# VHH binders against FH protein interacting protein FIP2 (FIP2), part 19

Target 1, 298 residues: FH protein interacting protein FIP2 (FIP2), of Arabidopsis thaliana (Mouse-ear cress) (q9se95)
Amino acid sequence: METSSNLSSMVRLNIGGKKFCTTIDTLTIREPDSMLAAMFSGRHAMCQESKKGYVFIDRDGKHFRHILNWLRDGVIPSLSDPDCSELLREADYYQLLGLKDGIKDSRKEVGEVEAELTRIDIIKCIQTERVRFRGVNLSGIDLSKLDLSLVDFSYACLRNVFFSRTNLQCAKFRNADAEGSIFHNAILRECEFTSANLRGALLAGTNLQSANLQDACLVGCSFCGADLRTAHLQNADLTNANLEGANLEGANLKGAKLSNANFKGANLQRAYLRHVNLREAHMEGANLGGANMTGAIR
Key: E = the ipSAE of ESMFold2; O = the ipSAE of OpenDDE; V2 = 0.75 times the mean of E and O plus 0.25 times the DockQ between their complexes.

## First folded at step 10 (VHH)

Design p44 (from p01 with T101V L104M Y110H; framework vhh_gocatamig_d2)
Fold by ESMFold2-Fast, scan of step 10:
Structure p44 (fold): chain B 298 residues (1-298), chain A 121 residues (1-121)
Amino acid sequence: as target 1 above (298 residues)
Amino acid sequence: EVQLVESGGGLVQPGGSLTLSCAASGFTFDYYALAWYRQAPGKKRELVARITSGGSTNYMDSVKGRFTISRDNAKNSVYLQMNSLRAEDTAVYYCATPDFVDYMYSWSDHWGQGTLVTVSS
């Protein structure tokens, strides 16, 4: 608890041009081994006062309010990842170990997914030639921008993994669980997703040319602007999937489920749509030139 | 400048063998992974085989057991030994090297002219 009646312990701070008022108790009690505590504990010489009795510190004052709230009340702020990173740099400068730990703990709680390997572990496997990811739990890790071509992720747990701009050409995901994973602008040419779970995955702008998605769960997936030319989608479940503007030229969708699937502006030229129910799909502006619709429901 | 020069292609009968070579210059060869791609007439370019800086290899399923990728760091060269060749292996074969993206390997279009392999009776 802070004491608001202690006028003689008042401190005025100028942090990079931003002015703050607090008490010596606020600066010294919660983090007694910090730089701030050392400056104001009376055991060390106090820093020189600037104009109007302010103690000047040449740091970015943008997040100093959060430092004071931590020191005063033990509050860990709920901030965006970039703002948390900026606050962590300031906490490190002032040697606020309790604040640093609290921010790290709050970030872990935001996404608590217990992956067996970290991004650094994967990088080491690639660098030291011990590439084995079959059946491994990698849920929630960031694998963006890596060269993971020809890698076998079959049977792996890949929920909410980041694969943005990753090279996954000829990679294998047979029976993998990649629900909610992000593949924005990834290279997925000739990859194998047979019987994989991709529910709610984001595949916008991906290159899926000749990929094998047979029997895959693609429910609620986004394929906006994706290249699916000659892809194998036989018996895939595309319920509620968004394929607006996707290129599916020559793709095989035999037996696929298209309930409430969005194909607005999609290219389906020469696609194989045999035995597909098109009545529940949104086909406005789709190009069906040369498509095989034998046995399709329209 | 980065240069990759493919050689060793030619006409071969089904069941025959060929060894492709790629001579590299303009970069620190032994620090990079290397790959062989191929493109058949009217088809898209596909990854055939990859070898890491330490010699670990990966192959596409249709060539596994028939093709072997290897490297010689002293000669700045990568090789593709192709056995039991099939008509379906007819393609222009390209050698490629990755680039770094945020301290990570990524594949980019560092392509040579390629070397033509024709499997025909």
Scores: ipSAE 0.000, ipTM 0.183, lowest interface PAE 19.4, mean pLDDT 79

Design p46 (framework vhh_gocatamig_d2)
Fold by ESMFold2-Fast, scan of step 10:
Structure p46 (fold): chain B 298 residues (1-298), chain A 122 residues (1-122)
Amino acid sequence: as target 1 above (298 residues)
Amino acid sequence: EVQLVESGGGLVQPGGSLTLSCAASGFTFDYYALAWYRQAPGKKRELVARITSGGSTNYMDSVKGRFTISRDNAKNSVYLQMNSLRAEDTAVYYCATPDFTDSYLYSWSDYWGQGTLVTVSS
């Protein structure tokens, strides 16, 4: 790979079908340790996939203009909470640490308190086998890609924490406040989320097999493509949650609130749906084979 | 974590056909684009075909109309159907995911299969 062979400063990007034009300087200078900088600094092979010379990235392009404005001008956009969470997910993917910090700082300016421990502090604790963080405030810190299996975060304040690709197998989050946290592709197998607040959390592509989410607030959560097989979702609030393409085979949703929940293309085979109102959910293409719907409203 | 295993390569006469298969594991297959690359001796690795999570396809000019990429999400597999093969199609064919996450921390091999050799004899 030779970046020097491209003496043009111009780069054409196709982000999930949305086209952008920018410069190598814009993509590399402000966040030099980012994935975007790595792609265009000669540290990674580049491939032109269209006749017009566009570099394709299979991501949601909806908020990419905000990423470019940050990289060009250092602008942190003022967005609604859901849009801000979507932008944070993209910033996490591209490893734009400055943008992530800027958005978190913007949110802290509305009365959030500083985290009690840093990422480095947590790493040191885990290395000394300290696995209990009950009631600790860790809001806004980046815990991505760490091995946090068996860690106890019960009663902790975890608002807007990054857990992308984190191993959280058998971790405990009972009564934790994890509103707005990002769990993209995390391992959450057999996690305990009883009575946790996960409002607006991003759990797409996660492994939640046999996780306990009983009585949890899952309002506005994204579970797109998540593996929720045999998960316990009894009395969980899934209002406005997106479970498109999720695998819920054998999951227990007894008494769950499904108002405006999206199950398009979801697998609900052998799921326990007793006493749920299915009329309020979007079920297009969902597989309900063998589901127990005793007392359900259809 | 991410593992891609190619199969289906072999020796074929010019004008013949082969189907390559790639079995994927270690990630949520349905949500990622998959691509086929090839590398002939003395040449750089080049993109042959790409398929997005939504099923949209893209091909290099020299294979358009001859090769077809497809995916089977139920089997976590991507395929390359190669028709009207030419001597210049001789190469090692690699399955890859164009997910550039952490590219500055990880080697190219982390998101590549081992490759499968296709030889078009003349």
Scores: ipSAE 0.000, ipTM 0.096, lowest interface PAE 21.8, mean pLDDT 79

Design p47 (framework vhh_gocatamig_d2)
Fold by ESMFold2-Fast, scan of step 10:
Structure p47 (fold): chain B 298 residues (1-298), chain A 122 residues (1-122)
Amino acid sequence: as target 1 above (298 residues)
Amino acid sequence: EVQLVESGGGLVQPGGSLTLSCAASGFTFDYYALAWYRQAPGKKRELVARITSGGSTNYMDSVKGRFTISRDNAKNSVYLQMNSLRAEDTAVYYCATPDFTDYLYSWSGDYWGQGTLVTVSS
């Protein structure tokens, strides 16, 4: 059995059940600092399939074709707004900064107010120990992968900001407007989101242990696989939020609004669910062992 | 189990050189930023050098041009090459990375090695 040089550089990917074949060069050259480049530039990807050497990545494969076309040929796809938003979430996950910039440029909206500070400005501020950005407009900037622990973003405008894999431990977002912001796999331990607007924010895989989300707007947020152990969610609005597979052990949800919230497979062991209406929540496979449901409606 | 094990410390005269090594195990090394911190007698720990998963480096001002941080992903190791050592570089040097709990690109410094002592004296 013989293989060509092209076949010897071939990579087989399984993205959430969708299978793709490409080359190491395609995955590493255009975005050398990306997650995909890191996985294939001498690093081993986790979760390989035992059969045929497929590398498994637990992500939605629907738009992965567009990621490969970008990596191969530099093509920015022309898509509907919902599809562009889905592709941006995947581009952010894989850390494809060039693709993210290209999509944002193609979708620039007339009348949108530009951020007051750039990514580089924030980096310089943090390096000089400036940690206060109260009331600053940072909408749309990319703050992914930075160490922003202890930073004060209270009252800031953070709409559609990228915080993927950002260290935000003990950061403050009190009354901040972070609608549509992306926090995939960010560290948000003990952070303060009291009265913040996080409508439609993406917080999948985040570490929100002991975070304070009291009175926050979490409408339509994704918390899939997030760690919310001992988090404070009192009076938070979780309408249409997705918490599938999230760990909420010991979390306090007293008075939270859960209309059409998805808790399928979530861990709610020892959670505090007083005065919560559970009738409209999806609880299939949720673990409610030891939960306090005094005054809850079931 | 996550482990960061430093080596290469010792006694050296001013103007001398040392290479510190940090061997990592128990986590997916390639995705993490790694840093060298030091703690001098009677002082708080300070960041000496940091290297990102992509290889970008940052240094404290007093060591720029003297120290070089590098990583070898094939060996799960990070290194600190220290040249032109001064008495004020005397400290316990620590290798650090964030907590291993499912977050591959953290910078919190939640995991720490036990440290290696560097003494610069005549």
Scores: ipSAE 0.000, ipTM 0.117, lowest interface PAE 19.5, mean pLDDT 80

Design p48 (framework vhh_gocatamig_d2)
Fold by ESMFold2-Fast, scan of step 10:
Structure p48 (fold): chain B 298 residues (1-298), chain A 120 residues (1-120)
Amino acid sequence: as target 1 above (298 residues)
Amino acid sequence: EVQLVESGGGLVQPGGSLTLSCAASGFTFDYYALAWYRQAPGKKRELVARITSGGSTNYMDSVKGRFTISRDNAKNSVYLQMNSLRAEDTAVYYCATPDFDYLYSWSDYWGQGTLVTVSS
């Protein structure tokens, strides 16, 4: 059975001197993993009362109405930058991850997501050996032909970046967003792409030997003529990817999604293909000699 | 050497409770997601619960509301609190690191399993 909101489930809140009335359902349903949900779901015995049956929370109550409107109706408020920053601090305190994401999305205008650094800024960083770009927005910049080996791009926004003929050996892209990026003939040997978004990226002619692409989104990627020997592709999503003529000798594709993936003429000798559905892939002319296909559908 | 060691399995009556523990060693525990899988005789191994490095949890529908996964990073341990146990929960339970991130490894890390039997 469902629990429904009613007057017997009403909650009275005093947030830093500002008083609010709502329901248990409002505080618990939209963000069930939040601190507010935990406080009012009976998981924690929190009986901090002020006068007249209010639960006291020692926080700034200025923006709490926006928190209640989010929890009740899913409304993201339109606020000035300083007020948004204040609301984000409160959302973080209450562990309202959906509200935090909604505010970040609402502050973006179409075409206003600009790179934080220019090509020249990156070159200066390389020259001074300050080569950490973790969480930085570099979307749309041209990083072609640079030596960016060992650089840490983890969590960076790299949408539509040009990496043509770039040396990225041992570079880190963990959880990076590199959708639509161009890597033609780049050196990506031993790169770390775990959980990266590479949707629609162009990786033709790249050297990806021993690269780690576990859990990566490789949907619609082009790997034509790429060298993926001994690469780690466990649980990667290769839906609609083009791997025609690619060398995947010894690559680990355990649990990878291969729906409509093109492996025509690919080398899969000694590849690890556990738990993959090969019937969904285009395998004409592929070499599967010595491959481990335990649990695979042929 | 990476190791996952499960404990806490046993025989329990329907409606009873058990807590499974998984002790991890040989890797930087705080950075990895961890999961509990189970396999009943003649059935496929299935995901029961998963917990991310940040503490977010996911459960299979049939155990949601009855099972709770948690982690203790200071003790390098993952727990599965199992309440309101049913005969269909009878299985070998395995601890695993499904989001293992290591350039030199070709396999997910799995524990040896611990048997849970729910019967009267």
Scores: ipSAE 0.000, ipTM 0.102, lowest interface PAE 20.0, mean pLDDT 79

Design p49 (from p01 with D99S T101E L104R S108D; framework vhh_gocatamig_d2; at its last look DockQ between E and O 0.01; V2 from the best seeds 0.00; counts 0 for: pae E 21.6 > 2, unsure alone 62.8 < 65, off the site)
Fold by OpenDDE, look of step 11:
Structure p49 (fold): chain B 298 residues (1-298), chain A 121 residues (1-121)
Amino acid sequence: as target 1 above (298 residues)
Amino acid sequence: EVQLVESGGGLVQPGGSLTLSCAASGFTFDYYALAWYRQAPGKKRELVARITSGGSTNYMDSVKGRFTISRDNAKNSVYLQMNSLRAEDTAVYYCATPSFEDYRYSWDDYWGQGTLVTVSS
């Protein structure tokens, strides 16, 4: 009789092509305020794709096993820094607050410098008209869903900061270190990222219209589906960056490093691609209508 | 008006312990970070320890493992437990909280009068 009740609670998940099997209890008990809990609590009609009963989530399934293990037994995995950052991104997406905190705590033990301010501290600061966090260490803090427009983060340490769905319009990040930071679906219009380190940052779904990213390190960044219209990307390092489906209409990429950059399905109409090397760039389905390619190596 | 009142300073022998206290008033204590600074004779003021509104702490390297900053929100107080005191720890210790004036986050505006800590044999 106990075995039949366990079968009725079984959940099949397809995470970006990787299939997982778990239970409703696993998904709903440990992190009740998470996206997964919400999905499987009966509150929302789950789109069951196939006759086979899989629920599809369009995310990278690489670290999903760690998420499930966390939900099952509360164990924080020991991962490399890059993998840890990836897991944090997923944890943020699924709104797994406990997992996020656990990962952060584990990093602290490795000697990561703690943020000087908490989210609450920042909230208090931004209640004032123009706030400057120049040179402040905010590493690892959660600033998601805040209105941080016009805030100056120049020279700040912003490693692994969560900026998901944050309004950062006209914010300044000059020479900021934002390696591994998560900007997913953030508003970044007219931001200044000159000479910023954004290595490995998640910028998918962001609005970066007219942003200044000149001389920025954008190695390994994800710009999937981002709006980069008229952005300034002169001499930026976009090595291994993913710009799949990004809108780069009128963007200036003069002198940018594009080795192994992915522009699949990107809109590069009227872009300035002067003096770039495209030999190693993935340009399948990219729209280059009216682009200035003077001096470009194809 | 923001007020910070330090206490607990005094003369102590090397290797001794001392606890400093700071009573705060004039602001919503729970929402603000606090810090201890010190200034030795002829030296610049330096950050000793900081505690955020959320309870996260950081220390200068020379006091790590010896000093502990803590806060009691119910008492609007911040403390600095100092163990294994050294002659080099001799200074006036100041309690501070950040200022949000002129749209700037600053630690330069709100200080107490300080309390003298003397470590001597």
Scores: ipSAE 0.005, ipTM 0.245, lowest interface PAE 11.6, mean pLDDT 85
Fold by ESMFold2-Fast, scan of step 10:
Structure p49 (fold): chain B 298 residues (1-298), chain A 121 residues (1-121)
Amino acid sequence: as target 1 above (298 residues)
Amino acid sequence: EVQLVESGGGLVQPGGSLTLSCAASGFTFDYYALAWYRQAPGKKRELVARITSGGSTNYMDSVKGRFTISRDNAKNSVYLQMNSLRAEDTAVYYCATPSFEDYRYSWDDYWGQGTLVTVSS
């Protein structure tokens, strides 16, 4: 027996305390490969309701109206640069590839420098085993979920690139400019970031085990919940970086700058902290058991 | 809607061969990594083989040299060729679009319903 159901069934959303009402069709049709589509297609666990009838998502709801307008009507919003950057961060979280592309295209019309290669060009290159992108301008493109292990991005311009859930194991970023890039949950094991610029990059939930970040600019970076075990951070600039809950067991931070760095709840067991000023860092609940602090200011 | 539909499971004798197929729909197949997982009764689900969008492959140690994962982007399908089957290969086999973290079930991971493989004389 066939029974009709309302295919445009109402959905109530609570996005970080901001409430929205929409339909399943709105959340699933325009971006079928997105996290939102996955959440409402029945194959994905949803966050528990914050109160009866609402699906809770622990994100900033400030720009969610623009996400719904894109999903409903295909509208790319006209926003200031800071607001566009915030919306791009949210679009990346929800995996709204069409919205990300639309915003980038709108900003290119306003004078943004275009990347030399597209996402599709990179996919074709890795399919033909081309793994060298030294000095290439790829700023602003979406490289999320790709297998880019062993790829050489040294000297590349990678500003505001999306690397969410990308496999970058053993990839090279020596002297690359990756300011503002998003690496949420990426695999960066044994990657090479020597002298790279990662100012303001988002590396939360990343696997950076044994990565080389020597002499890197990590100012304002987020490493919340990242795995940095045995990483090389000698002379790195971690000013204003957030490493809350990060695992830095056995990491080498010799000569690193930690001014206003947040290590609350971080694991620094057996880390090498020679010549580091720890007084300028937030260390509440950090585990320093067995750390080498020769010449450190405590 | 995203769907992954496995087929090709069945009863086979030790030393025999089977080919599992996974038909995918509802997403841009060519750009996703795909994997085969298995789960035997009373055991945790484990990664058997994975193939990336670029064609790179990874295998669990106990199946290396015996199993081959492949994909056909024109048919939106991924395959697991299983040779020299052993009693310990008996499990329900699942097709998935995995994250790059082993055993992690995340918001963008999709799973099939599974196909049973029984290796027994």
Scores: ipSAE 0.000, ipTM 0.141, lowest interface PAE 17.9, mean pLDDT 80
Fold by ESMFold2, look of step 11:
Structure p49 (fold): chain B 298 residues (1-298), chain A 121 residues (1-121)
Amino acid sequence: as target 1 above (298 residues)
Amino acid sequence: EVQLVESGGGLVQPGGSLTLSCAASGFTFDYYALAWYRQAPGKKRELVARITSGGSTNYMDSVKGRFTISRDNAKNSVYLQMNSLRAEDTAVYYCATPSFEDYRYSWDDYWGQGTLVTVSS
């Protein structure tokens, strides 16, 4: 049986005794300035020899599958330090600049993630008694779809944590660093976020009814479609936040910073907007019926 | 980290078929719309097909009836079945989340790297 890949210019490679089959397109397109692209560009004798059998390259073939997967699909493998260093050496040899940069970026990100507890540790803890993870570093872990109601994360480092569809009702995040964390469709009703750092957090579709976000950094947050009814947002920094279609009925935004905040189609009925600057916000289609705008700039 | 990884591209004859796959991780897949875009040489990137979280689909006019977008929420994957391929379908195809109005400041971080589809005689 012939396949689509068999109808293209198939290349058979022997890399230090390990044999691979791929296509000219794979070897030449993603990294056009690579040694592999030069070898198989059609103007090199090696390309013509490939039609006759295996092209031999005197290199360690241990990691070559990862090179091919990068060239095929742009995938960066998750490897231990020694294996990653070996792959970097091979990427350098073949002049695979995109792969080298991707590995360096991936190592940098992995080296910055030092969660102190695992997801299983958290699950075991919450099944017993009232639970506190104050000051703990849990950055980068997956806490999605758990019942973490009433849990105390105050002062924790929670950068880039996955809280998607998590029940966080009445949980505490006072002074927590949750920059970049993902709360999609989480239940955050009556949560305590006083002075938390939520810069760039994704809170679209969340239930934040009566949550306390006083003094929080919400710069660049997405609240699109979020339910913020009766939330406390006094003095919060909502610079560049997206609240399009959010329900803020009865919310307290006294003194909030609204520079470039997007309130298009938001429900601000009966909201407290004392001493805010609405001219800096995008208010197209927002409903301000009954809002208290005493001292607001409009 | 949010990741979108495309696969399934390759060389195919006119009238042939391909299935593109996109594996997603790092976010709650079932709450977001997913889309396929394509970019032919010298042209702007264009929307090919979109599927909402609820499964509703939209297609660009030139692919209606030939392409089918689908999703598997259990596997965090979105697919593009491409039938009756034509030379003008040659492009790099990208998986993306086009409903990122909720995440507009993160839009540029939620694209795949693309997979090449070549349709030639």
Scores: ipSAE 0.000, ipTM 0.085, lowest interface PAE 21.6, mean pLDDT 79
ESMFold2 (binder alone), look of step 11: mean pLDDT 78; pTM 0.789

Design p50 (framework vhh_7zox_3)
Fold by ESMFold2-Fast, scan of step 10:
Structure p50 (fold): chain B 298 residues (1-298), chain A 121 residues (1-121)
Amino acid sequence: as target 1 above (298 residues)
Amino acid sequence: DVQLVESGGGLVQPGGSLRLSCVASGFTFDYYAMGWVRQAPGKGLEWVSRITSGGSTNYADSVKGRFAISRDNAKNTLYLQMNRLKPEDTAVYYCATPDFTDYLYSWSDYAGQGTQVTVSS
């Protein structure tokens, strides 16, 4: 029966508790180099809900409808700025480059200066051992998955840049403007972010061990599940930042602003919390064992 | 250009041993945690073992006491010593940078082509 071959193309997805039904063709044809295409190309197997046959993906399912509409029909949705930012985060995770470009084009502000270099230009520069990009405008470009260790982006304009899964070990971002940039699961060990603007940046799942974030603007940043052990956060502004489940063991937060910061379930063992106001932070389930709270407001 | 090249797989009888190697290039190997994942025929990916940049190790319950992960940072090489192999260990073994949840679906960018291990009489 021909019905059997049609049924074999169907896929059931559970995206963070939200369930969707689509086809292998929808997930693979429009963005063949995406994570979704790789997952359903037959090269990789996924964990499924055994009794219901769903492929589970631990992501926010709120905007997945728009991802499927893009993959099915090539539709770029018209959304509010916050919703566009949320959708861009999901598009970046799934590596939907066409969707990312379409959303960026739709949000381009009249008069914004385009990036001075393309992704290919950066790759060529690094291959020729040019590692200094001080003061360069690279806003909006995709630098995901590159080895950018030791690169100097100090004073650069990096607004809304994609650094997902990028190796930025020991990279320099002193006084850089990286507002809204996406660093999902990037390696940021020993990075230099002194006085950088990271307002609204997404740093969930990053490795920020021993990174220097002193005097940085981290307002509204997401650090959910990030590794910040021994990081330097002195005088950083973490207002409205989300550090739920983050590991801050031995981190130095002296003088940091923590207004409405979320530390639920965070590890703050042996952290240095001198002169911080803890009354405005959400600390449910946080581990403060051995933390230095001298001069902290409780 | 990130590359991971696995080797050392083969056919072995139950109770036997194999040593897998993974040569890494194109990134700062000694700063990454590294691991092994495997995929048996008709099954999903299963995490096997992890080693941090500092040498701390973890193992899946199914392989504890039988497998040993190690690394040689001077050679950019990851190893998996597999002892007392069982038919259930039959799988393609992949070298990967282990963020097991997040890199599971894009680990193809950092995982090599894999090496086949078959445990059969």
Scores: ipSAE 0.000, ipTM 0.110, lowest interface PAE 20.1, mean pLDDT 79

Design p51 (framework vhh_8pnl_2)
Fold by ESMFold2-Fast, scan of step 10:
Formats: structure tokens, C-alpha cells, sequence
Structure p51 (fold): chain B 298 residues (1-298), chain A 121 residues (1-121)
């Protein structure tokens, strides 16, 4: 039973065209250091902006209901890997650290061995001397925003690791298990991922120029807007991968599996597509100018 | 299209070193991956090492730790530094772009004459 709306705490949001109604308390209390809290922390009375109209935020509103449920009730949603990853991008934008931690913890498999080193341990290692993490279990740790260029992660267990905005230029991941890891906007130029497992990993907006991804498992990976110019993808498994808007100019995809891969709007100019089945891929708006398609099925 | 020219081979004793070079005379070298292959008498041609345009490398197990592949894009030249040479390394060595050119890959048009490496006492 409600007597009347509490007008002094009300706020209306338009998130990329999707409309939400909530309270100032919901936006400020659970995550007081967040961007949302900063936007609304000084407002205890309705002004013209919040009373008669919507506060517009130019973001994708698809998952904003989950943000509000977290802020209201502390609920971490049970979502598919791609949807969890989209929600994590929004959580990072709004600086919702508690939600980020909750999503990370929800992705842990029951019975997985805990990481051998913490984020602080890694920071200490990179401050001392030459760093090697071959065969080390680092699953689930947050390595975002670190300079990990030239680091050797070959044979490491890196499941569900955060590498958002991490500098990984020339890092080695040969035979590493990086399933479900998040590389949003990371620098991966000239990295070695030969025979690595990147199943369900998020590589949107990454710089993968000249990276070696030969024989890698890239099933269900997101490469939306990634730069893959001159990358080696020979015999890689890109089944169900999303490469929408990716730049693959001059990339070598010989023998790659492209079953249900999305190349909508991708640049494949001068790419090597020998012996690939293109009929299994979604190619709407892709640029294939100068591509080598010898033995490809079209 | 472009034809690669290998050089630097010779006769060396076991434990010796050689540096092979591969010069590009006619295509956009810096844009493509490059590889070294070898063929011993009576055996099939096998991959030794690969390098991407940006410098990422991959080696066959039998040369890992002994051979180093590198490239100089400004000179359009590929190199293979061979250390701790063994009699088993005796072969004709070839460079090639792995199944990639601006046009249809042709083995006969792309493979050069090779450079011979002999490791013996």
C-alpha cells in the first residue's frame, strides 16, 4: 500500500532510448563511489530536469534493469556468457565495483582450484625483474589496466581473468587456458596465442594486429570492433564467434572453422580465406576486396 | 609475382652456427607472414619456423632453443639464425610466405632455389 509517490527521491532515466523510473537512494547507497552515485548524490528535491523529463544517458539500455536490481537488492543476475559480458561493460562504465566483483564470482565453476597468485602478487612481480607465469594458475584474478607486455603466460590457467585495458603487447599465451577471460580494449599486438583456449572470451575493441592465433579455440568469442590486421588465424576454431565490424585486413584464415561466425560489416580486404567454408558464416556487408578465396566454399 | 632469394648456407662442423637470409625482390614483404622450411635428402619438406609481419614467432620442436627467426621489414629481408647445429640439420633451406600472396599462391612461382646447409665433421 502506497499513500503517495515520494517526489523528492524520484528520478526518471532514459538509457539509450529505454526508460526507467527509480529513486535517488537506489542510485547512491549501494555503490557510493560510482558514477551513478556522483550524478545524483547532491539531489534531494526534484528539479526541472528530474521532475518533468528524463535524464538521458547515451548507453545501451538492454541490461540496465539488472543494474537497478543490483543497486536495489544486491542481486547478481544469472545470464548467458555474452549477456554477462555486456552487463560487465556497463558495470565498468558506471564504476559499479561491487557488481563487477559479483559477476566475476558468479562465473567461477564449482570445484575450480583457486588462483595461486593475487593481483597484488602480480604487481610485486612486475616491479622486481623478468616475469614468467608459465603453467601458473591465475584463474579469476583482476589484471585490468596493468602493463604486462612481454610477459610469458604459456601453459597458464587464466579462466575468467580480467584483462580490460591491459597492455599485453608481445605477451605469450601458447597453450594457455583463458576460457571466459575479458580483454575489452586490451592491447594484444603481436601476442602469441598458438593452441590457446579462448572459448567465450571477450576481445571487443582489442588491438590484435599481427597476433598469432594459429590452432586457437575461439569458439563463441566476441571480436566486435577488434583490430585483427595481418593476424594469423590458421586452423583456428571461430565457431559462433562474433566479428561484427572487426578489421581483418590481410589476416590469414586458412583452414579456419567459421561455422555460424558473424562477419557483418567486417573488413576482410586482402585476407587469406583458402579452404574455408564461407557459406556457414554471416557475411552481410563484409568487404572481401582482394581476398584470396582459393578452395573456399561460397 | 615476387620471387624470394635465399643465401647464407654452407658447410659447418657440429656445434657451429650459420645465419640464413631471404631477400624479397617483388612484393609487399612487411604485410605478410614469412616462414623457413627445410628438406633433407630422401625426406619430405618440413616447416622450421614462422614469423608474422609484426614479429610473433613459432618454431618446430626440433629447432626450438637453437634457431631464431627474425625479419627486417625496412630491408624486406627474412633471417634464420642457426646455433648449435647438428648433423640432422643438414638440408636445403627454403623461405616462403605460407600460402599467401596478393594473387593465388603458386608453389612453383614462389619457392626459390634454396640455400644448402651441411653439418659434418
Amino acid sequence: as target 1 above (298 residues)
Amino acid sequence: QGQLVESGGGLVQPGGSLRLSCADAGFTFDYYAMAWYRQAPGKERELVARITSGGSTNYADFVKGRFTISRDNAKSTLYLQMNSLKPEDTAMYYCATPDFTDYLYSWSDYWGQGTRVTVSA
Scores: ipSAE 0.000, ipTM 0.100, lowest interface PAE 23.4, mean pLDDT 78

